# VH-VL binders against Large ribosomal subunit protein uL6 (rpl6): the designs that were tried, part 31

Target 1, 180 residues: Large ribosomal subunit protein uL6 (rpl6), of Picrophilus torridus (q6l1b1)
Amino acid sequence: MIKWTEQAEIKLPDDVQATMENNELKIKGKLGEASRIFRDNYVKAYIEGSSVKIATSKNNKYTKGIVGTWYSETKLLIEGVTKGFEYHMKIDFTHFPMRVSVRGDKLIVENFLGEKSPRSAKIVDGCKVSVKGDRITINGIDKRKIGETAANIERATYIRHFDARVFQDGIFLLKGEVNE
Key: E = the ipSAE of ESMFold2; O = the ipSAE of OpenDDE; V2 = 0.75 times the mean of E and O plus 0.25 times the DockQ between their complexes.

## First folded at step 18 (VH-VL; framework fv_refanezumab)

Design K2 (from K1 with heavy chain S100T S105T; at its last look DockQ between E and O 0.61; V2 from the best seeds 0.00; counts 0 for: pae E 3.2 > 2)
Fold by OpenDDE, look of step 18:
Structure K2 (fold): chain C 180 residues (1-180), chain A 121 residues (1-121), chain B 112 residues (1-112)
Amino acid sequence: as target 1 above (180 residues)
Amino acid sequence: QVQLVQSGSELKKPGASVKVSCKASGYTFTDWAMNWVRQAPGQGLEWMGWINTYTGDPTYAQGFTGRFVFSLDTSVSTAYLQISSLKAEDTAVYYCARDTPGYETDAFDYWGQGTLVTVSS
Amino acid sequence: DIVMTQSPDSLAVSLGERATINCKSSQSVLWSDDNKNYLAWYQQKPGQPPKLLIYWASTRESGVPDRFSGSGSGTDFTLTISSLQAEDVAVYYCQQYYDWYTFGQGTKLEIK
């Protein structure tokens, strides 16, 4: 028998439900459901009562790191489904007026640096992107997916063949925040 | 009792590939990580990396990235080491070694008997 | 990466005499959280895989004779065989498992 030792506990809010199936922690709240796979040789997460608990079969730097990560991620899942997340990005153009719009699951960037072909960034499922003036807002309940969407947008407007000192065109992440 | 049994010796030409197996028994395979250690003839031990037998995630030591691939077949409690584009300097005995269970230590308590891989033209 | 350096590279000791092997790590392998030294010693005989002798710097693995002992802390460690026996002829390796794993270069122990 493996000796498991509890290392962390995350208490669930009253309006949050948690399930653990096949090493996937699912957190459900008023805004929806978010999940993450939590499995490791030496670390396990489980639900006991109204808490998510993390236990280890070894006590070392590796397991300590994993416990910390899972602890943080669990809290983020809870925050996501109860409050949601919002990221803010800014559209900057200097020489050519950039037109940014959402079309389906893509953010389309037209006339970037005067390019005739539009650039596009994939909007990750679960994220809602809105464009208002020079600001882009990304909303969702999964912080990782929001972050990935923001990264996709930044990458899509990355300048490879221009001097960044001269051409400061692009879409840049400003801040991320928890709603409410 | 815990046993790690590795596949037999291999003779390969440069540029070829080899796959060494390590079959575990006497314990739950997916509960403890598996390590790979290389020992060139007349040389010391080199830790190559480890594989999380539960997640399947490999971690490679410095110098053992690219041509070296750790994999698993959990259905038969076996870990694999594949080496591609073999070079003469890959000639060595390769060991699988288990992490010590529990909180006792992270040292390697059980080892396979080793697999000699000879790379020669 | 933590570098492990053993000394000497080879050692000849008479039967019944004390054998001492040193191991030095490039950085401390003492973890402050548990105050343990993440250091192990292995014995390897020809044609055989390594055998775990000592872990946590000073704890003997089960079945290891009392004549084997480990000492040290931080960066300096020592394996001692109090009375060398014929079956102790082997190559000995220290290993840190503080930051992944690294072996010393090995010390060949022979009978004088």
Scores: ipSAE 0.474, ipTM 0.783, lowest interface PAE 1.5, mean pLDDT 93
Fold by ESMFold2, look of step 18:
Structure K2 (fold): chain C 180 residues (1-180), chain A 121 residues (1-121), chain B 112 residues (1-112)
Amino acid sequence: as target 1 above (180 residues)
Amino acid sequence: QVQLVQSGSELKKPGASVKVSCKASGYTFTDWAMNWVRQAPGQGLEWMGWINTYTGDPTYAQGFTGRFVFSLDTSVSTAYLQISSLKAEDTAVYYCARDTPGYETDAFDYWGQGTLVTVSS
Amino acid sequence: DIVMTQSPDSLAVSLGERATINCKSSQSVLWSDDNKNYLAWYQQKPGQPPKLLIYWASTRESGVPDRFSGSGSGTDFTLTISSLQAEDVAVYYCQQYYDWYTFGQGTKLEIK
């Protein structure tokens, strides 16, 4: 049969449970459950004892990159379900004060550049968004999903057909306030 | 046992498109990636890229981005190469090939018979 | 890309005599973790697809006659046919599979 050579191992903490089915790693911890699909011709991930292991049938720059990515993503899944992740965003305007609120699975932006119709951004399932003053906080256990929610919010205030040097308004992700 | 069977030769005009097929048999199609190799008349071999048969994600070598599209139909164990906006310089034999990682060799030990594509006005 | 350069471009050798084809890579194809040279040799006869002869620089593929041998390491590699036979007339290519794939330009082998 195909020879698989172990390339990496991620030890599971005692406080998480992991399963692997249909190449999907699911990790459950105190904050919930998160998952990631690990599929490739030459790289596989599997659970053995209390570890997630990553093996290859072929060594080259491509498979080494995949091993590194899957290792990192597994560590993030574990961190997410045990500690969680948090992103911060800033509401910035000059002349037209924005009113930002959360309604159901959407973040609503009113009065952007004086617009009468509100703008909205989808809050990805599994994310919690709170608004306090000119700051927005996004919490979740899946780093990819909180990133998607942040991107949706930034996109909701994207300025079309205007020179950005004249209109600086928007909602922006804050640098250096990630994964504390 | 393992076979890669390609579609027949093609005569095309510049600006047309062509779709070359490569049907695999004798193994589990999704176990190994499928590579495409070009050989212009009287010239050497040129690796065009590969497609991950598990995910369907293609990777193209430099110079093969844009007009060259790899795809697959796993239900019939077939990989495809589509070339759009054909140019005279696309005249070549196109091969599909795979390796056999995990058994001893990572080199291309299985090749299709080749498909000649001729582009002439 | 790792550039593969073969020499000579063509070679004429008498039946029963030794043929030598050289291949040089622009950077090492020796992988330090497994100490293998990611280098292959192919034979291609007219109207046929390439046929794998040698992999890991020196390992013969199944069914390849023992008159074919590969040697070298790092950046410099050699394919040797110890006693040329009529059926060995072909174009020979080296290939690296260390970082994606690239082929040498080919060496045409003829009977003198």
Scores: ipSAE 0.368, ipTM 0.708, lowest interface PAE 3.2, mean pLDDT 89
ESMFold2 (binder alone), look of step 18: mean pLDDT 92; pTM 0.944

Design K3 (from K1 with heavy chain D31Y; at its last look DockQ between E and O 0.65; V2 from the best seeds 0.00; counts 0 for: pae E 2.2 > 2)
Fold by ESMFold2, look of step 18:
Structure K3 (fold): chain C 180 residues (1-180), chain A 121 residues (1-121), chain B 112 residues (1-112)
Amino acid sequence: as target 1 above (180 residues)
Amino acid sequence: QVQLVQSGSELKKPGASVKVSCKASGYTFTYWAMNWVRQAPGQGLEWMGWINTYTGDPTYAQGFTGRFVFSLDTSVSTAYLQISSLKAEDTAVYYCARDSPGYESDAFDYWGQGTLVTVSS
Amino acid sequence: DIVMTQSPDSLAVSLGERATINCKSSQSVLWSDDNKNYLAWYQQKPGQPPKLLIYWASTRESGVPDRFSGSGSGTDFTLTISSLQAEDVAVYYCQQYYDWYTFGQGTKLEIK
């Protein structure tokens, strides 16, 4: 019989529901549902009462690292489904006003540096993008997905065959913020 | 009752590959990681790394990244060590080993009998 | 990597006398959260796999004779055989299991 020692506890707020099935923690809140698979030989996560608990059967630097990672991931799951995550981006141009719009799963950039062909960026599934004036807002319950969407948008306005020291036009990430 | 039974000795030429097996019995295979340890003739013990038997993810010690591949077949409770592009310096006894987590030892209290791999022209 | 250094490399001890083997780690293997030293000792006889003797620096594995004892903390550890028997001729290894695993280079014990 394996002995398990509790190493961490994450109390669940009243406004979420959590289930654990097949080592997958699913958390549902007002903004939706998110999940992570927590599997290891020596570390397990489980629900007890109104808490997610993380226990180890062996203690060393390997298991301590996993406990820390799973603790942080559980906190992010809860934050995502209750408050969500939000990134802000800025549309910068000097001479060619960019027209930026959302079409389906893509953000479209027209008139970048006067170019005739539009540029596009994929909006990762689960993210919502809105454009207001010179600002873009990316919302979602999964922090990694909104980050990837922001990166796609930045890369879509990468300057090719132009001296970037002369042309500063583009769409750039403002430091990330959490939306309520 | 825990047993780790390894495959038999191997004689190989340089450049060949070898696959050593370690079959576990007497416990639930996926509850403990499987470790590999090398001992060259007349030399000490070297931990080569382990494989997570629940996820199948290997971790290699420094110096064992590249030609050494850990794998497993959970349906027969067996872990494997494959060595490609064999060199004479790979001549060694290779052990599998397991710990006992919890209030028991976290050190290697169960070892296979060892598999001698000889690489000679 | 935590480097484990044993001393001596080889020693000879008369039957019935005390044998002492030292092991030093390059970093502490004392885990402050549980106050345990993540240090083990193994015995290996020719043609056999290693056998666990001591874990947690001082806890004897089941079936190991009580003449074997371990001591030390942090970085400095000792294996003691209080009254050497003929069957104790072997190579002895220390091992840390705090940050992955590393073994000492081994100490060959012979009867004088």
Scores: ipSAE 0.502, ipTM 0.794, lowest interface PAE 2.2, mean pLDDT 89
Fold by OpenDDE, look of step 18:
Structure K3 (fold): chain C 180 residues (1-180), chain A 121 residues (1-121), chain B 112 residues (1-112)
Amino acid sequence: as target 1 above (180 residues)
Amino acid sequence: QVQLVQSGSELKKPGASVKVSCKASGYTFTYWAMNWVRQAPGQGLEWMGWINTYTGDPTYAQGFTGRFVFSLDTSVSTAYLQISSLKAEDTAVYYCARDSPGYESDAFDYWGQGTLVTVSS
Amino acid sequence: DIVMTQSPDSLAVSLGERATINCKSSQSVLWSDDNKNYLAWYQQKPGQPPKLLIYWASTRESGVPDRFSGSGSGTDFTLTISSLQAEDVAVYYCQQYYDWYTFGQGTKLEIK
């Protein structure tokens, strides 16, 4: 029999529900449900009472790292479903005014650097993107998905063959925050 | 009792590929990581990497990326090492080795008998 | 990567005499969290896989004779065979498992 030792505990808020199914931690709150797969040879997460527990079968740098990661991720899941996250991006153009709009699950960037064909970035499921002036706001309950969406937007407006010192056109991440 | 049984010797030509198997028994396969160790003829032991037998995630040591692929078939408690684009310098005995269980140690407490892979034109 | 260096490369010892093999790591393999040395010793005989002898620098694996002992801490470690037996002829390897895994180059032990 494997000896498991508890390494971390995350207490759940009263308005948050947690379930562990097939090594997937699901956290449900007022804003929705978020989840993450937590499985490893030597680390497991489980629900006990009103807490998420993390235990290990070995004590080494590897397991310590995993415990820390899962601890942080669990807290982020809780924050996401209770408060939500918001990322802010800025639209910058120097020579050609770009038009940015949301169409379905895509952020469309027109006239980027005067290009005839529009550029597009995938909006990850669960993220809501809004454009106001030179600001883009990404909202959601999963920080990873928001981050991925922001990354997609940055990549979509990446300049490959222009001097970045001269052409400062693009969409850039400004900050991420937890909603109040 | 814990046993790791590897596939038989292989003779391959340069550029070919080989897949070595390591079948585990006597313990729960998915509870302990599996390591791969290479030993060239007359040379020392070289750790190649490990595979998380629960997640299937491989970790390759430096120098063993690209042509080396760790995989699993958990249904038969077997770990695999595939080497593609074989070179003469890949000639070696390849071992699978289990991580020691629990908090006792991370050393390799059980080893396969080894698989000789010979690469010759 | 942590480099493990053994000394000597080869050793000849008379039966019944003490054999000493040294292993040095390029950095400490003592972990402050548990105050353990992540160091193991293996014995490999011809045509056989390595056999675990010592782990945590000084703990004998089950079934290993008492004549085998490990000592040291930090970066310097020693495997000692108090009274060499004929069956002890083999190549011995130290291994760190502090940061992934690295083996020493091996020490060939023969009977003088």
Scores: ipSAE 0.567, ipTM 0.830, lowest interface PAE 1.1, mean pLDDT 93
ESMFold2 (binder alone), look of step 18: mean pLDDT 92; pTM 0.945

Design K4 (from K1 with heavy chain T30D; at its last look DockQ between E and O 0.65; V2 from the best seeds 0.00; counts 0 for: pae O 4.4 > 2)
Fold by ESMFold2, look of step 18:
Structure K4 (fold): chain C 180 residues (1-180), chain A 121 residues (1-121), chain B 112 residues (1-112)
Amino acid sequence: as target 1 above (180 residues)
Amino acid sequence: QVQLVQSGSELKKPGASVKVSCKASGYTFDDWAMNWVRQAPGQGLEWMGWINTYTGDPTYAQGFTGRFVFSLDTSVSTAYLQISSLKAEDTAVYYCARDSPGYESDAFDYWGQGTLVTVSS
Amino acid sequence: DIVMTQSPDSLAVSLGERATINCKSSQSVLWSDDNKNYLAWYQQKPGQPPKLLIYWASTRESGVPDRFSGSGSGTDFTLTISSLQAEDVAVYYCQQYYDWYTFGQGTKLEIK
């Protein structure tokens, strides 16, 4: 049979539970559950005891990169279900005050550049969005879903044709805001 | 016994398309990536890229990111190379190849017999 | 990318004599963690696919005659055929598999 050589180990904290089926690692913690599919010809992840282990059947720059990526992603899953993630966005405008609200699974933007029709952005399932003043906060346990929600919001205020001399109105992710 | 059997030779005109198959046997198909290698007449070997048989995701070497498409049919343990908008310079033998990681070597120890694609008017 | 350069481009050697083919990589293919050179040698006879001869620079593939040997480390590698036989007429390729895959341009080996 194929020889698999262990390359990395992530010890699970006492306060999380993990399962692995069909190459899907599911991790449960106090804040909920998150998962990621780890599938490759030459790299595998598995649970042994209270650890997630990553092994390879060949070594080169490709497999080394995959091991690093899966190690990092496992760490993020654990962080998400134990501590969670939080992103902050800023509402910027110059002449047309935006009104931003959350309705169901959408963030609604009214009066963007004076437009009469509202713009909207999908809030990805598992994310919670709140609006306070000129700030938007996105909370969740899955960092990629929070990022996707932030991208949807930024895209909702994209300007196709506008004079470059006017300030760039929109809703923007605040750099460095990841947890709070 | 590991075996890679490719489809037969093809004679095509410029602008046509071709699809080369590589049927694998003697091993679990989705345990190993499938590589494609080109060899123009009188020339050396050129790695074209591979397809991850576990995910179906192809990776193409530089210079092969346009008209070349790798695909799979895992139900029949077969990898495919499709070349569209054929040019005369696509005339070559195309090989599929597999390695043996985890047993001893990471080099290509299994090769298909090759498929000659000739493009001429 | 790692460029593989072989020398000579062609070689004529008498039956029973020693043949030597050189291969140089543009950067080291020695992975320090496992101390292996990620270099292989292939033989290709006319009308046939390449056949693996040597991997990890010096390890013979199963079924390869012991007259074939590989040596070298880092960037400089050699394939040696100690007593040339008629069936050894072929083109020989080196290949690195450290960072993706790159083949040398080939060395044509002929009798006489």
Scores: ipSAE 0.418, ipTM 0.739, lowest interface PAE 2.8, mean pLDDT 88
Fold by OpenDDE, look of step 18:
Structure K4 (fold): chain C 180 residues (1-180), chain A 121 residues (1-121), chain B 112 residues (1-112)
Amino acid sequence: as target 1 above (180 residues)
Amino acid sequence: QVQLVQSGSELKKPGASVKVSCKASGYTFDDWAMNWVRQAPGQGLEWMGWINTYTGDPTYAQGFTGRFVFSLDTSVSTAYLQISSLKAEDTAVYYCARDSPGYESDAFDYWGQGTLVTVSS
Amino acid sequence: DIVMTQSPDSLAVSLGERATINCKSSQSVLWSDDNKNYLAWYQQKPGQPPKLLIYWASTRESGVPDRFSGSGSGTDFTLTISSLQAEDVAVYYCQQYYDWYTFGQGTKLEIK
């Protein structure tokens, strides 16, 4: 029989509910529900009482890494559904005034480097993007989705044919924070 | 009793494809990872990669990406190795080997009998 | 990638005598967290799959005769057969499983 050893424990806040179904950890809080798939041959996550526990059947670098990752991700899920996350981005343009707007599930960037065709970035589901002046805020309860959205925005405004030292146009991530 | 039983020898032409099976018995299939090891005639052992039998996620060693595909049929506790666009240099015996979860051995404790794949014009 | 190098490539030993095979890893396979060497030895006879002999560098697999022993730590390891038997004729491989898996090139052991 495989011997499982508990390696980590994450205590759940009183206002947070957790379920494990089909190796998917679902965390529900006042702001909503977030989830992640936690499955591995040698690592398992499970709920015991008011805690999420992580156990391993093998002790090596591989399983240790997974335990660490799942531990961190679980904490982020809890933070997301209880407090939420907010990322801040800055719109920079030098010679060509950039117009940035949200249209549906896309962030539209017009007149980027004087381009006639607008650029667009996909807003990942669950993320709310707002534009105010030269600042963009991304809000949501899933940090991964927010990060992905931010990455999409950065990629959409990446300069390929110009010297970045001269043309410092684009949208750049400034900081990410947990809401209070 | 733990057993890994592989499919029979294959003779293929260059450019063809082959699919080798490895059926596991005597233990919980998805609790142990499955590895694939290649051995060319008269040569040493070469680890090709492994597949997570629980998640189905394959990991390929360097040099075994692209033409090599690991897959599973968990309903019959079987792991598969598919090789496409076969080349003469793919001629070898291919082994499946169980990766221990660490409570006994962290090495390959059980092996299939091997499957000879011969690629010849 | 960790490279495993065995020595010698071939070895002839008289029956009843000691056989020694060495294995070197390009980097340490000792993990400080558990203080274990992620090193195994396999025996392969013609027409057969490899058979696990030693794991964790020095732990003998079940059913393996006492004459087989593994030693070493870090980057240098040794498989020893204290008294060679006729059935010990085979190719022996070391393997690291510290960072994925890598085999040595093998050592062919014959009777002198």
Scores: ipSAE 0.033, ipTM 0.654, lowest interface PAE 4.4, mean pLDDT 91
ESMFold2 (binder alone), look of step 18: mean pLDDT 92; pTM 0.944

Design K5 (from K1 with heavy chain T59Y G63D; at its last look DockQ between E and O 0.71; V2 from the best seeds 0.00; counts 0 for: pae E 4.1 > 2)
Fold by ESMFold2, look of step 18:
Structure K5 (fold): chain C 180 residues (1-180), chain A 121 residues (1-121), chain B 112 residues (1-112)
Amino acid sequence: as target 1 above (180 residues)
Amino acid sequence: QVQLVQSGSELKKPGASVKVSCKASGYTFTDWAMNWVRQAPGQGLEWMGWINTYTGDPYYAQDFTGRFVFSLDTSVSTAYLQISSLKAEDTAVYYCARDSPGYESDAFDYWGQGTLVTVSS
Amino acid sequence: DIVMTQSPDSLAVSLGERATINCKSSQSVLWSDDNKNYLAWYQQKPGQPPKLLIYWASTRESGVPDRFSGSGSGTDFTLTISSLQAEDVAVYYCQQYYDWYTFGQGTKLEIK
């Protein structure tokens, strides 16, 4: 028989509920539910009491890396469903005021560099996007989905036919700033 | 009994592709990772990389990040090595080898018989 | 990558005599968490796949004769055959499994 040795433990807060089925950890908190699939030959995750535990059947740099990744991802799941995540973006232009709005599952950008055809970005399911002034706020419980939505918005205003160093118009992610 | 049975020898021309199979039996295929090892004629052993049989995710050694693709068919407990754009220097015996968990041997405890791939113009 | 260097490249030993093969790693393969050396030895006879002999530097695989022994720690390791038999003619490889896997270049063992 394969022997499993515990390598890490993440204690669950009282205000979350967790289940593990088919290698999928699901965590539910006040902001919703998020999940992650934890599957490997030599690393497993399981729920014991009020903790998520991570064990290995083989120790090397590969499995140590997986333990670290799964530990961090579990903590992010808990943070997402209890506190949530928030990204901020800035709308920059010099001459052509962009009109930015949310319509359904898309963010729409009008008048980008004077263009007559609007540009659009997909808002990933589970993300909420709001526009206020020259700021865009993306909220959600899954940090990966928020990041994907931000990337979609940045790509929607990529300058393809002008030199981007000369024309700095676009929508850009703000990192490390205090919220306005 | 644990066995790894590989496909037969291949004779190929430069620029062609080859797919070597490694059929596992005698154990639960998805419990154990699979490794690929190359040995050119008269030369030593060279680890090419591994595939996680539970996830299907491969890892390639630095010299093998390109024309070499590892894959699986778990329904028939088989691992595959595909080599594209074959070159003469790809002439070698290719082995599959089972990895092991850390509380047994921690090394490659079972090997396939090897598959000779010959690339000549 | 951890480079594994064997010495000698080839070696001839009389039947019944002791054979010694050395392996040196470019970095320590001693894992502090479990205090084990992540080193294996393989035997490859002509026309055959490699066969595992020794793991964790000194632990003999099941079915391997007790004339084979491994020793060493950290970066310096030795495979010893205490009384050479005719069937021991092979190429011997060391392998580290501390940081993925690498093999030594091999040591060809012949009867003198």
Scores: ipSAE 0.319, ipTM 0.698, lowest interface PAE 4.1, mean pLDDT 88
Fold by OpenDDE, look of step 18:
Order: sequence, then structure tokens, then C-alpha cells
Structure K5 (fold): chain C 180 residues (1-180), chain A 121 residues (1-121), chain B 112 residues (1-112)
Amino acid sequence: as target 1 above (180 residues)
Amino acid sequence: QVQLVQSGSELKKPGASVKVSCKASGYTFTDWAMNWVRQAPGQGLEWMGWINTYTGDPYYAQDFTGRFVFSLDTSVSTAYLQISSLKAEDTAVYYCARDSPGYESDAFDYWGQGTLVTVSS
Amino acid sequence: DIVMTQSPDSLAVSLGERATINCKSSQSVLWSDDNKNYLAWYQQKPGQPPKLLIYWASTRESGVPDRFSGSGSGTDFTLTISSLQAEDVAVYYCQQYYDWYTFGQGTKLEIK
């Protein structure tokens, strides 16, 4: 049998529940549930008591890296479901005022660089996007999904065939923060 | 006992593809990564990469990206190496090799018998 | 990538005499976390796959004769066969597994 050695422990807050099923860690808190797949030959995560533990069957740079990653990810899951995350983006335009709005699961950008056809960015499930003035706010409990949404927005407003030195139009990430 | 048994020799033309198999037995296949090593005739050993047998995630050495694909069939405890767009330079013996178990080391303690792939027009 | 360089490329040694093969890594393969050298030695005979001889630079694999020994640390390593036997004729490879995997170019050992 494989000898597993505990490498890390994350204590769960009292108001947080964790389950491990099919190598998927699910963390549930007051704000909802978030999950992450934790699978590897030499690293496993499991729940013991009120803690998420990470163990390895080998001790090397590879497993050390994974342990660190899973540790961080687990903490983020806990933070997400207890406090939530908020990303802030800024809408910048120079010559052509763009109109940004949320429609369903998409962020719509009209009149970008004077374009007649609107641009759109996919809002990842679990993320709430709001537009106020020149600011966009992305809220959610999964930092990865929020990041992906922000990336989609940035990508959607990427400038092609224009000199970025002249045209400073786009939507840019300003900061991300944990709520409360 | 641990055994790695590879598929037989292959003769291919340039541009063709080949798929080498490595069947593992004597241990839990998904517990340990599988490595691939190439050895050209009269040349040294070259590590090609490994595949995580649990996740299926392949890791390729720098010189073995693109045309080389690691895959698995865990139901039969078999790892595969596929080489596409074969070149004469791909002529070599290909080995699968297992990492040492546990905390002992990451060295390769068990090897397949090797599969000769010959690429000639 | 870490480059492994063996010396010599070929070696002829008389039966019963000591054989010494050197291996140098382009960077240290000593990991500070566990203070181990991530270095292995393999023996390969014609028509056969490599056989693991030494790991952690100096630990013999099970079944390996006592005449085989590994030494060194950091970037310089040595495989020693204290008394060469006829069955020891082979190509020997060092390997680092500190950062991914890299083999030395091999050393062909023959009987003088």
C-alpha cells in the first residue's frame, strides 16, 4: 500500500462545510458552494474532522508545488463562500464613447472604437457583473470564474489593427479584492 | 511482480504515425506516473516526458512537443506513445519506465523491454 | 534544462580492477529541503533496457552487488566498481531527477 504523509492542513471555519467526492473538494458557506478537482498520482486531499488535509506519497519539487497550489486553492474556496470576491475594471475610451451594458450572460460593448457591431464578453456562471459609469464590478464566490470573466472582458475589447499608443480604448482590470 | 510489457517492433514510412503501448502489471497502474524514454541506435537515453496515470495529464520534454502524444487506457493498465508525422530521426527504441514507488526515489526502477520503431522510405 | 556530462565516454578496465565513472551536472541536484542528491545511475547491456543501480547518489538498488557504489554531491558524482567483473561490461548512465529528468551521454565500460 502507498504510504501517505500529511503535508498541509487547512482548518475549516465553523460555518463552512467541506465534502470530498470523486476527488472534488466542495466547500459550502453562507454565500454558496464552490469546488475544485484535486487529483494527482502522488498528492491527495481529504477531509478529516474539521480540516482539509493534503498528503503526498512522494517528497519532491513536483509534489511540493502541488501541495502549495491546493493549499492556496482551498483557502480561496473558503474565502469565496464566506466572504466573496469582487473585481474592479475600468472602461477607457478616447475618441469614441463606448456603451457598456449587461445583457443576460454577456457584457455588451457598443461603439467600441466607433465600430457599428457590438462586442461581447461571456460572463461565466456564478459571476455577477454590474456597470456604473466607467467602472465594471464583477462579484462572485469563485475567484477563478471571476478571473475568467475579467479575462473575457479584456479579450473582448482587445484592439486589433490599431496603435495602442494612440488608441487607449478598452476595459482593463484594476484590482481584485475579498469582500468584508 | 512488477512488469512493463511493450508492443512489438514497428516499421513505418516517413509521414506515417505509430502508437506504442506499455502494459503495466503487478501494481496499481494509476498510483505511479509512467515515463517514456527514447534511445536512437547507438545513442544515449533521452527522457521524453511522463504522463500522470491518475489525471491523464502529460508532460513533455522540450524536444518532444508537438508530434508526440502520451495517452492512457486505465481499464487495461496501459500507457501509449503516439508519434505522428514520423521522420527518419524518430528511428529508435522507445521505453516506458515507472518511477520508484513511495518516498524512496524518483528514479526509474522498472522498464519495459523497449519497442523499436524504424522509419524508412 | 540540467545538462548531465559523463566522463570518460569509454573506459577499459582489467578484470578485478577498479572502474570509475564521473558525472557532472550543469547545476546542483542537491535539494535543500531534504538534503538529498537527486541523482541515479543505470546500467544498460546490449539489447536490454537500463537497469537502476544507484539512487540518491549513493543508495544501491535492491539486488545490486556491493562492488557498485555511488558518491558525490551537488554537481559532481562518481560511480565506482571496486572490482570489475565480466558481467559488468555495459554502458552506464547517470540521471538527474531534480528538475524533470536528464540522462548523461553514457559511458561504455569494457574489459581491458
Scores: ipSAE 0.416, ipTM 0.765, lowest interface PAE 1.7, mean pLDDT 93
ESMFold2 (binder alone), look of step 18: mean pLDDT 92; pTM 0.941

